# VH-VL binders against q0atu2: the designs that were tried, part 386

Target 1, 119 residues: q0atu2
Amino acid sequence: MLDKKARIRTSREYRNVFEKGKRLSGRFLIIYYVENALDNNRFGFITNKKIGMAVIRNRIKRQLRAIVREYQGQVKNKHDIVLVARAGIGKSSFEGMEKDYIAIMKKAGLFARNANKID
Key: E = the ipSAE of ESMFold2; O = the ipSAE of OpenDDE; V2 = 0.75 times the mean of E and O plus 0.25 times the DockQ between their complexes.

## First folded at step 21 (VH-VL; framework fv_dusigitumab)

Design mm10 (at its last look DockQ between E and O 0.67; V2 from the best seeds 0.80)
Fold by OpenDDE, look of step 21:
Structure mm10 (fold): chain C 119 residues (1-119), chain A 122 residues (1-122), chain B 111 residues (1-111)
Amino acid sequence: as target 1 above (119 residues)
Amino acid sequence: QVQLVQSGAEVKKPGASVKVSCKASGYTFTSYDINWVRQATGQGLEWMGWMNPDSGDTGYAQKFQGRVTMTRNTSISTAYMELSSLRSEDTAVYYCARDSGYDSGQFYFDYWGQGTTVTVSS
Amino acid sequence: QSVLTQPPSVSAAPGQKVTISCSGSSSNIGADYVSWYQQLPGTAPKLLIYDNNKRPSGIPDRFSGSKSGTSATLGITGLQTGDEADYYCGTWDQSLSAGYVFGGGTKLTVL
C-alpha cells in the first residue's frame, strides 16, 4: 500500500485536484492531475457505484493502488493525481488496467524525464 | 480489416485553414487514438498530435499549439485535423494513423491513412 | 533537427545485411519502446517493428529490432530490391512537452 503521505485523503484535497487540475481520459481510467506544493506525489482513487458492488469497487481500488505503487518512482514529483475508474474497468484484466494507466500517464507527461524504461 | 481513408488533396492560400478528414473502419473507432503526422516533400515524418475519439481529448506537439485542432465525429467514425494560419512551410502530405497505446501501453502507429497532400501557395 | 538521430543513408547489395541506427536520449529511447516504420517511395509509412523488437503480422523475420540504452537498431538481412525505402525510428518522448518523436529517416539503397 502507498504511504500515508503519498495519499490524497481529505475532501478538500480531492476538490482542489478536480477544480484546478487537468483531466485526461483513458480506456478504463480518468486522471485528474495538478501540481502541489509538496516534495512528494499524492494519489487518490475513486471507484463509484457505476463500477459495481462494493466488493468489486474495493478490488479495483486495490489493483489501482498496486499499479500506482509499481510506477510511482517514475512519476514526476510535486503532483496530486486522482484516478477515477470508468464503468468498463470491472471487466478489464489487471494488465489492461496497467497498460491504460501507463498510456494515460504518458499522455499527461507525468513520467519523469530521467525515468527508467516504462513497460 | 482496419482501414483509414483520408480526404482528397487541398490547395490553400497563405493565412487560410485546411481541414483534413480520416474515416476509420474495421475496428471500434472510439477504442484507439488517432494521430496526425505530416511530411514535407523530401523531408522526414513530423508528429503533430493525438486525439482520443471517445473523450475528444487531444494532445498537440508544441510546434502546432494554437494552430491545430483535432476533432472527431463518432457517428461516422471520422477524425478531423484542422490547421489554421497556413504558411508555405505547411505544404506537406498529412497522414492520420491509429495508435495502439491503449492496447499495449506503448505508442506506435499500426495503421496509416493513404495521406492527404496539402499545398499552400500564394 | 529531429529529436532522434539516424544516418541519412545506407546502402548494400542484395542478400547482404544492413543496420540502421537510431540515437536518442534518456527522455525518449532511454525511457520508452522504439518503433520502426518503412516508407516505400510514394506510399504511406508502414509499421515494421514495435516494442523494440516485435514484428507485426506480415513482416518477415529478415527485419529485426533491438534497443540498448538510448539507442536503437534496425537490422535487415537477406536484403532485397524491394527493401529500398526510407526507414524511420520513433518513440514517445516524456519531456515537458510529451509526445511522439521520429528520427530523421534513413534512405536505404539496394545496389
Scores: ipSAE 0.912, ipTM 0.955, lowest interface PAE 0.5, mean pLDDT 95
Fold by ESMFold2, look of step 21:
Structure mm10 (fold): chain C 119 residues (1-119), chain A 122 residues (1-122), chain B 111 residues (1-111)
Amino acid sequence: as target 1 above (119 residues)
Amino acid sequence: QVQLVQSGAEVKKPGASVKVSCKASGYTFTSYDINWVRQATGQGLEWMGWMNPDSGDTGYAQKFQGRVTMTRNTSISTAYMELSSLRSEDTAVYYCARDSGYDSGQFYFDYWGQGTTVTVSS
Amino acid sequence: QSVLTQPPSVSAAPGQKVTISCSGSSSNIGADYVSWYQQLPGTAPKLLIYDNNKRPSGIPDRFSGSKSGTSATLGITGLQTGDEADYYCGTWDQSLSAGYVFGGGTKLTVL
């Protein structure tokens, strides 16, 4: 997954993003994002129990981490970004989540160089 | 058949506001963002911003920040664009367009409304 | 002025081939996919090409698109009088005021 330096880890860090950050929704994801004082980005992931049982939520988290890792080189530095899975995400394919992520990250102005991956 | 049908032409005085509607049919309205694009007579296309009909989230072109408001009523599948403090240079045809972002990760406008002419004159 | 540069006009006879260029930068065409729109006189724009070179259903294969570096090209072969229109390129721009950008448009005249 993401290395320790690129992870949001504490409840205080998550709360800071929710309270001070901006919010944008896609079909399957909501992102919250705020500038940080570091030289790097940090990512957090939240799945609600309404999405499904733990095995389903853990699969979704792993898929989202893989998507973030694939595109992390294109994300503008110095941001804390939390991905919140929406209730309907379990019906999405990996590619559907990926396209949703790309779209909302572009609309948030968080990409510097867009993904070269072509479906 | 995807359709976007816009409200009729408007004539306004400088300083007034205009609100253009865009009724969607033939697809799930909340699944695609609506963008607004305008075109002054004899000029090119000018992007104004996007609106997510599910969440109500918006992103506006910097030129229109503070004067434009994009909204919707999901029960009637209708998007709205309101432009305030109108000036003569706001005279244009205003289009709504559906964007492809959630289907492809890339933005293009696959369906367009017929356009609404807004004339601002003394 | 338009972020993407297109020639203001092109013309050709029926049956000929024409190309329309679209020049941008590393923050737009160089980083993202290009689409093309046709605007027939007195009508709304219509999508012709998406993802650099793909055609929506109903667009004939005499319309083609390509991209190289920070430039894109629309090609039209077998030109017909009904192709007389304005043509716009468009793409997402990741620069300071991120958003969608269009070229200035190219008026195609069929002689």
Scores: ipSAE 0.781, ipTM 0.904, lowest interface PAE 1.1, mean pLDDT 91
ESMFold2 (binder alone), look of step 21: mean pLDDT 92; pTM 0.950

Design mm11 (at its last look DockQ between E and O 0.62; V2 from the best seeds 0.79)
Fold by ESMFold2, look of step 21:
Structure mm11 (fold): chain C 119 residues (1-119), chain A 122 residues (1-122), chain B 111 residues (1-111)
Amino acid sequence: as target 1 above (119 residues)
Amino acid sequence: QVQLVQSGAEVKKPGASVKVSCKASGYTFTSYDINWVRQATGQGLEWMGWMNPDSGDTGYAQKFQGRVTMTRNTSISTAYMELSSLRSEDTAVYYCARDSGYDSGTFYFDYWGQGTTVTVSS
Amino acid sequence: QSVLTQPPSVSAAPGQKVTISCSGSSSNIGNDYVSWYQQLPGTAPKLLIYDNNKRPSGIPDRFSGSKSGTSATLGITGLQTGDEADYYCGTWDSSLSAGYVFGGGTKLTVL
């Protein structure tokens, strides 16, 4: 999946994105994003316990990580990005989540041709 | 059947504001973004921005940043575009259009309003 | 000036074929799907082609689209006088201030 250097790891790192970042909503996802001072992108994933049991939340996180990995090469560099699953995401398909991600990333201006791949 | 019906023609003086409405029917209003596109007489199409009716999120073309506001009232399935500090070059037909982004991941405008003529004249 | 470049006009006789080009860049056509819109005189634009080459329901198969590199092409065969209209290409542009961009439009005359 995502390399360790491409992960948001600490509570302080997550809090920085929520406090300083911009927010855009899709049908199934909300993204928060902010420029970082690194040479790479970092991704975080949040599934609220109200979405369902742990097995459901873990499946959704796995699917979102796979989507992010598929498109990471298109993402503009030097951003911290947190994906928050919305309540309705449990009814979505993988393809529905993927299309939602693509749409909100484009509307946020985060996709570009020179985006780096995550090692 | 999907339909977007816009408010009537407007005549404004330079420096005024205009607010155009776009009433949606035949689909779930909050599921699709509304975009605004304008066209001066004898000229091409110019994209102005998008608005998400569910969240109220917007993205504006740089040219209009600071002068345009896109809003909605979900209880009556209506989108609005307000353009302030009007100039004579803002004379155009203004269209609302529904985008496909959340269905497909690609953007195209599958349904358009009939257009609203705004004339800015001293 | 339009981000996407189209010829200002094209013409052909009824029954003939015509091609309308749309030239862009790596930040738009080279990076995303192209759509085409028809605008009949005095009317709103109508979607003709989406995702480079797909037709929405009700658009006859004599309208076609293609894309190569940073350019897209609308093809119209079996021209009819009712095809006289302005035609616009459009796509997402991922450059600074990301947003949607249109070509300058092409006036088709059927003589």
Scores: ipSAE 0.810, ipTM 0.912, lowest interface PAE 0.9, mean pLDDT 91
Fold by OpenDDE, look of step 21:
Structure mm11 (fold): chain C 119 residues (1-119), chain A 122 residues (1-122), chain B 111 residues (1-111)
Amino acid sequence: as target 1 above (119 residues)
Amino acid sequence: QVQLVQSGAEVKKPGASVKVSCKASGYTFTSYDINWVRQATGQGLEWMGWMNPDSGDTGYAQKFQGRVTMTRNTSISTAYMELSSLRSEDTAVYYCARDSGYDSGTFYFDYWGQGTTVTVSS
Amino acid sequence: QSVLTQPPSVSAAPGQKVTISCSGSSSNIGNDYVSWYQQLPGTAPKLLIYDNNKRPSGIPDRFSGSKSGTSATLGITGLQTGDEADYYCGTWDSSLSAGYVFGGGTKLTVL
């Protein structure tokens, strides 16, 4: 589980990311990202009804949190990042989600140097 | 089989713009990013940027920021690269290339167009 | 100036083994997978190796790739005259301007 301080939790925080952040689309994910004024990164997760039933959405959210946690140390500091699950993610494997996350984060330039876990 | 077929050679004056096309076939166009790479005569390969045919998202090399525009027409599986404010230094062969590394979280170009020669001269 | 450093040229006799080095930094080779491309004279580049050491279908096992730290190496055994070409390494760079980067290229001459 991500630390509470590493989570985007308020509607205002989410709105800030969506309004001021950049957007990139992967195969299964869309990320919105913007610099924050903190010393740490914060992550938000959106799983809409188009993904499926609540149990599916919750599963996807758990999986995305696990992925983000795994690579948290590789992400450049001082960013708010919101992950929006795309409709097809429910049929994707965990590995597929992971690779999509990695690719999109690389495109965004959000991975720091020496991201050995990515190798 | 996968094919990328590019438009023909271009001759342009300095300050003009050039738009090169790259028609993809043999695969789902929207499933793979298209990258553009150029090569001046006798020189090495230079990466210009990527374009996601599904979303239209792009990422450009810093050198070309503000001068390059990568677009696509999904209905005809065609990617476009437009370079403006042309200079003599832009004289090169321009390649489109399919990125197949995305599926593995990596980046590599497994299929290339035949190249388009762009000559910039007064 | 290329971000990745390759020797300008290498040469060997037919049947011999040749290696081409590619040196980078922690933000590129040290941080991502390396690919190699072969470019025959007057032709478009061709993918030779991807993900450090994987060969696409159709690429003979005479071609091999390896990576260690911030360096990568392309190996060619049983050198053939048809192998005479330019070879480029490439990888993703995670610097402030994230993007793909190529080496300067190596011209392989078969003696």
Scores: ipSAE 0.890, ipTM 0.948, lowest interface PAE 0.6, mean pLDDT 94
ESMFold2 (binder alone), look of step 21: mean pLDDT 92; pTM 0.949

Design mm12 (at its last look DockQ between E and O 0.67; V2 from the best seeds 0.81)
Fold by OpenDDE, look of step 21:
Structure mm12 (fold): chain C 119 residues (1-119), chain A 122 residues (1-122), chain B 111 residues (1-111)
Amino acid sequence: as target 1 above (119 residues)
Amino acid sequence: QVQLVQSGAEVKKPGASVKVSCKASGYTFTSYDINWVRQATGQGLEWMGWMNPDSGDTGYAQKFQGRVTMTRNTSISTAYMELSSLRSEDTAVYYCARDSGYDSGTFYFDYWGQGTTVTVSS
Amino acid sequence: QSVLTQPPSVSAAPGQKVTISCSGSSSNIGQDYVSWYQQLPGTAPKLLIYDNNKRPSGIPDRFSGSKSGTSATLGITGLQTGDEADYYCGTWDSSLSAGYVFGGGTKLTVL
């Protein structure tokens, strides 16, 4: 699990990302990202009811956290990033989510190095 | 089979705009990004940008920022690239190409249009 | 000026092996997968290699790709007259603004 300091936790923090951040859509994910005033990145996760039952939403959130954690060291610093799960993510594999995350992050220009750890 | 069919050749004056179309078939149009690449006569390939047909999101090379617009009409599986303020240096063959990035997490162009020649001259 | 550097031209006799180099930096080849494209005269580019060393369907195993550090190499064995074409490497670049970048291209002549 991500460290507490690496998490977006408050409603105000989420609102800031949504209002001031940029948005990019992937196949299974939408990311909102904005620079922060910290020395570290923070991640937020949104799994709406359209994803499915609570047990499904929780599973998806766990998987997304695992993906973010895996590639955390490759992401450019000083960013708040919110991942919003799209409706179809519940039917995707973990690998599919991972590839989608990588693609979106690359397009966003948020990867600093070693962004090819997907094979 | 996957096909990308582009619009015909264009001749434009400097300062004008050109809009090239790229009709996709043989696959789900909204599932793959469309990229645009141009090639001046006798020169190499130059990447212009990407467009997500599902969301309409785009990313342009810095060189073309403010001058290029990539759009799509999902109802007819067609992507468009409009380049404004044309210069003689914009004379080139313009290609649309399908990107498999969302499937692989890596970006490569597995299918290409036949190209559209755009000539800019006074 | 291309971000990725390729030799302007290479040549070899039929049946021989030829290699085409592609040099980049830590912001492109150093951190992402390389693709190669073949462009026959007067035609659109064709995907030849993706993900450093994978061949799309229909590409013969005479074509191979490799990557090490910030460089990539395309290998062609059993050279045929029909292989005479321009070859381009490409990859995703993360410097300044994220985007795809191509090499300058290599003209392969079959002697």
Scores: ipSAE 0.891, ipTM 0.949, lowest interface PAE 0.6, mean pLDDT 94
Fold by ESMFold2, look of step 21:
Structure mm12 (fold): chain C 119 residues (1-119), chain A 122 residues (1-122), chain B 111 residues (1-111)
Amino acid sequence: as target 1 above (119 residues)
Amino acid sequence: QVQLVQSGAEVKKPGASVKVSCKASGYTFTSYDINWVRQATGQGLEWMGWMNPDSGDTGYAQKFQGRVTMTRNTSISTAYMELSSLRSEDTAVYYCARDSGYDSGTFYFDYWGQGTTVTVSS
Amino acid sequence: QSVLTQPPSVSAAPGQKVTISCSGSSSNIGQDYVSWYQQLPGTAPKLLIYDNNKRPSGIPDRFSGSKSGTSATLGITGLQTGDEADYYCGTWDSSLSAGYVFGGGTKLTVL
């Protein structure tokens, strides 16, 4: 479970990330990210109805939150990061989503120097 | 089987640009990023950047920012690297390579093109 | 002046064992997996070792890899003349410009 302070909550907060942030796409995910003025990171999650029924979308959100929690200690602080699930994500495994997240976060330069070892 | 086949050798004058192609076969082109790596004669490997063929997203090594452009044409499974404002120091063999990132979360180059020699001289 | 430091050359007789070191930092080898590439004369590099110690199909088990702290090592036993090549370590670096980095390369001579 992500802390309440680590959540992007309002439409304005989401819009700021989309308008001012950078975008980087993987196989299953797109991340949008921008530096914030806080002392911590915030994460948002978007799953569209095109992905599937509510049960499938809820499973994907649970899995993405678990992945973010697992690696949050390695993420550079002071960033707002929105994870957008791509249409094909319903065919992925947890491991596939996790590897996709790791790859795009590395390519975005969002993992901190000297963070905990990653798999 | 996976293959990356690159365009032929090029001779360029200083100040010109060069565009090297890399045609992929034997896998789904849009599923893996293509990286570009160069090697001057008798020297080591130098990473230039990555390009996602699905989205067109790129990440360039700082040394090449502003001079390199990496693109693709997905209809013919071909990646391109264009280097502008060429100098004699850009004389090298240029390789395309497929990266493993989306399969594993770790980066290594499992398949390489044969290389394209670019010579910059007057 | 590579980010990862390798000895410029090593040599040994056929049948002997050699090791090739690769020294990095906490922003690369210390937090990510190391790969090794073999480049035979006049050819493109070829993946030899990935994820510190794993061999792709077709790479004989006399090639091995290991990692400790911020250093990695390629081991080659039963040296053959066909092993004469340049060997490069590589890994992801999470610092400054976030990107892939190679060692400077090690020329192996079998004599």
Scores: ipSAE 0.814, ipTM 0.916, lowest interface PAE 0.8, mean pLDDT 91
ESMFold2 (binder alone), look of step 21: mean pLDDT 93; pTM 0.951

Design mm13 (at its last look DockQ between E and O 0.70; V2 from the best seeds 0.82)
Fold by ESMFold2, look of step 21:
Structure mm13 (fold): chain C 119 residues (1-119), chain A 122 residues (1-122), chain B 111 residues (1-111)
Amino acid sequence: as target 1 above (119 residues)
Amino acid sequence: QVQLVQSGAEVKKPGASVKVSCKASGYTFTSYDINWVRQATGQGLEWMGWMNPDSGDTGYAQKFQGRVTMTRNTSISTAYMELSSLRSEDTAVYYCARDSGYDSGTFYFDYWGQGTTVTVSS
Amino acid sequence: QSVLTQPPSVSAAPGQKVTISCSGSSSNIGYDYVSWYQQLPGTAPKLLIYDNNKRPSGIPDRFSGSKSGTSATLGITGLQTGDEADYYCGTWDSSLSAGYVFGGGTKLTVL
């Protein structure tokens, strides 16, 4: 689990990202991101009711948090980043969500270090 | 079965614009980004940018920022690259290529169009 | 000059082996996986190696790839006349203008 200082917690914090940030879409995710005034990154997660029942939405949030936690060391510091689940994410696998996240974070210029394993 | 078919050769004068098309078939067009790469005669490959056909999002190489526009028409599975304010050094073969990013998290170009020659001469 | 440095040319006799180097930096080859592309005369590039060392289906096993630090290498054994082509390395670059970069290309001559 992300620690408390790495979470976007308030409505004001979310609004700042949506209003001032950039947006970039993948297959399953949209990221909104903006520089913050902190020494760390913060992450937020949004699942729409159209994705499914609360149990499904909570599962997807849990999966996205796990993905973010795994790669958080690669992310350039001083960013607030909100992950918005797209319609259709319920049909994706964990691996599919993970690869989508990696691709859009690289294209956004947010990964400072390689997120893929070296074989 | 995956195929990228590009529009035909173009001859342009300096200061004009060119728009190259890239028709995709054999896969779900909106599931993969299209990249554009050019190659001047006798020279190497130069990446120009990527375009997400689903969202329309783009990322351009800094060299082309302000001169290139990458778009698409999803109903006919076609990507476009428009380069404006053409100069003689823009004379090149322009390729579209499909990138692997959403399948693997690693970017490589697994399928390429046949190329479109653009000649800029006064 | 390209972001990724390759020798301009390399040559060897049929049946021999060659390597083609690709030198980069921590923001590209040291950052992400390397791919190699073959461009036969008059044709579009073709993916030859991806993820540093993997071959797409249809690519013979005499083509190989490796990566160490900020450098990558394409190996070709059992050289054939049909291998005469230009070879390009490529990878994602995470620096100021995040995007894809290619090497300058290496012309392979089989003599």
Scores: ipSAE 0.813, ipTM 0.915, lowest interface PAE 0.8, mean pLDDT 91
Fold by OpenDDE, look of step 21:
Parts: C-alpha cells; sequence; structure tokens
Structure mm13 (fold): chain C 119 residues (1-119), chain A 122 residues (1-122), chain B 111 residues (1-111)
C-alpha cells in the first residue's frame, strides 16, 4: 500500500490538481498532474460509478494503487498525480492497465528513469 | 489492411502555412496515436509529435512548439498536421505514422503514410 | 545533430553479416525500448524491429535486434542486394521534453 504521505486525500488537494494540472488521456486512464511544493509525490485515484458497482470500483482502485506503487520510485519528484479510471477499464486486464499507465506517464515525461521491466 | 494515405505535394512561400492530411483505414482510428515525422532531402528522420485521435491530446517536439498543430477528424478517420511560419528549412517529405506501441507500453511506428513533399521557396 | 548516434555507412558482400550500432544515453535507449526502421530509396520507412528484438510479421528472421545499456544493435545475416537501404534506430526520450528520437541513419551498401 502507498504510504499515507504519498496519497492525495483531501478534496482541496484534488481540486488543485484538476484546476492547475495538465491532463493526458490513455485508453483506460486519464492522468492529471501538477508540481507540488513537497519533497515527495502524491497520488490520487478516482473511479466513477460509470466503471461499475462498488466492488468493481474498489477492485480497480486496488489495481491502480498496485501499479502506481510498482513504479513509484521511477516518477519524478514533487508531483501530484491523479489517476481517473475510464469507463472501459473494467474490461481491461491488469497488464493492460499497467501498459496504459506506463505509456501515459512516458508521454507526460513523469518517469525519471527506465520504466520498462525488461530493460 | 492498415493504410495511411496522405495528401498531395505542397509548394509554399516563406511565412505561409501548410496543412497535410493523413487518412487512416483498415483499423479503429481512435485506438492508435498518429505521429508525424519529416525528412529533408538527403537527411535523416525527424520526429515532430504525436496526436491521440480519441482525446485529441498532442505532444510536440520542442523544436516545433508554437508552430505545429496536430488535429483529427474522427468521422473520416483523418489526421492533420499544420505547420506555420514556414521556412526554407521546412522543405521536406512529411510522413504520418501509426504508433502501435501501446500494447507494450512503448512507442514504435508500424505503418507509415506514403509521405507528402512540402517545398518552401521564394 | 541526431540524439542517437549511428555509423553513417556500412557495407558488406551478399551473404555476409552486418551490424549497425545505435548509441544513446540513459534518457533514451537506456530509458525505453528501441525500434529499427528500413528505408529503401525513394520510399517511406518500414518498421523492421520493435521492442528491442521483436520482428513484425513479414520481416525475415535474418533481421535481429538487441539492446544493452544505452546501446542497441541491428543485425542482418545473409545479406541480400535488396537490403541496400538506410536504417534508422529510434526510441522514446525523456530528457527535456518527452518525445521520440531517431538516430542519424546508416546507409547500407551491398557490395
Amino acid sequence: as target 1 above (119 residues)
Amino acid sequence: QVQLVQSGAEVKKPGASVKVSCKASGYTFTSYDINWVRQATGQGLEWMGWMNPDSGDTGYAQKFQGRVTMTRNTSISTAYMELSSLRSEDTAVYYCARDSGYDSGTFYFDYWGQGTTVTVSS
Amino acid sequence: QSVLTQPPSVSAAPGQKVTISCSGSSSNIGYDYVSWYQQLPGTAPKLLIYDNNKRPSGIPDRFSGSKSGTSATLGITGLQTGDEADYYCGTWDSSLSAGYVFGGGTKLTVL
């Protein structure tokens, strides 16, 4: 699980990211990202009702947290990043979500170092 | 089969703008990014930027920031690249290319348009 | 000046093996997978290798790719006259602005 200090937790924090951040859309995810004044990155996760039932939304959120945690050390510091699940994510595999996350983060230039597992 | 068909050759004056089209067929247009790459005569390939046909999101090479605009018309599966404030140095063959790296979380171009020659001269 | 460095030219006789190097840095080749493209004279580039060492359908197995550290290599065995072309490596770069970068290209001449 992500450290509490690595989480966006308040509505105010989320609002700041949405208002001041940049947006990029992938196949299954949309990311909003903005620099913060901290020494660490913070991640937020949004799974809307269009994703499905609460059980599904919670599963997706757990999977996204796992993905973010896996690559957390490779993300450039001092960023608030919100992941918004798109409607089709419920039909995606974990691997599909992971690849989408990687691609979007690369496009955003948020990875500081190699984000590929095999390299 | 997958095909990218580009618009015809263009001749422009310095300072003008050029808009090249790239019509995609044989696949779901909104599922793959379109990239633009140019090549001056006798020179190498130069990446210009990417465009997500689904969202309309774009990312441009720093060299072309403020001068290039990549758009799409999803109803006709067509991508567009507009380059403004043309200079003689912009004389090149311009290619659109499909990015199929999504499935691997990487970036590579598996299908290319036939190219569009853009000549900038006084 | 290209971000990725390739030899300007290589040459070999038919049936021989040639290798084309591609040198980069930790922000590109060391950062992402490498792709290779073949460009025959007067034609658009063609994908030859992707994800370091994978071949698209239709590409013969005499074409191979490898990557180590911040360098990549394209190998061509059983060289044929039809292989005479320009070859470009490419990958994603994350230095100043995220984007794709190409090598300077290598002209392969079949003697």
Scores: ipSAE 0.898, ipTM 0.952, lowest interface PAE 0.6, mean pLDDT 95
ESMFold2 (binder alone), look of step 21: mean pLDDT 92; pTM 0.950

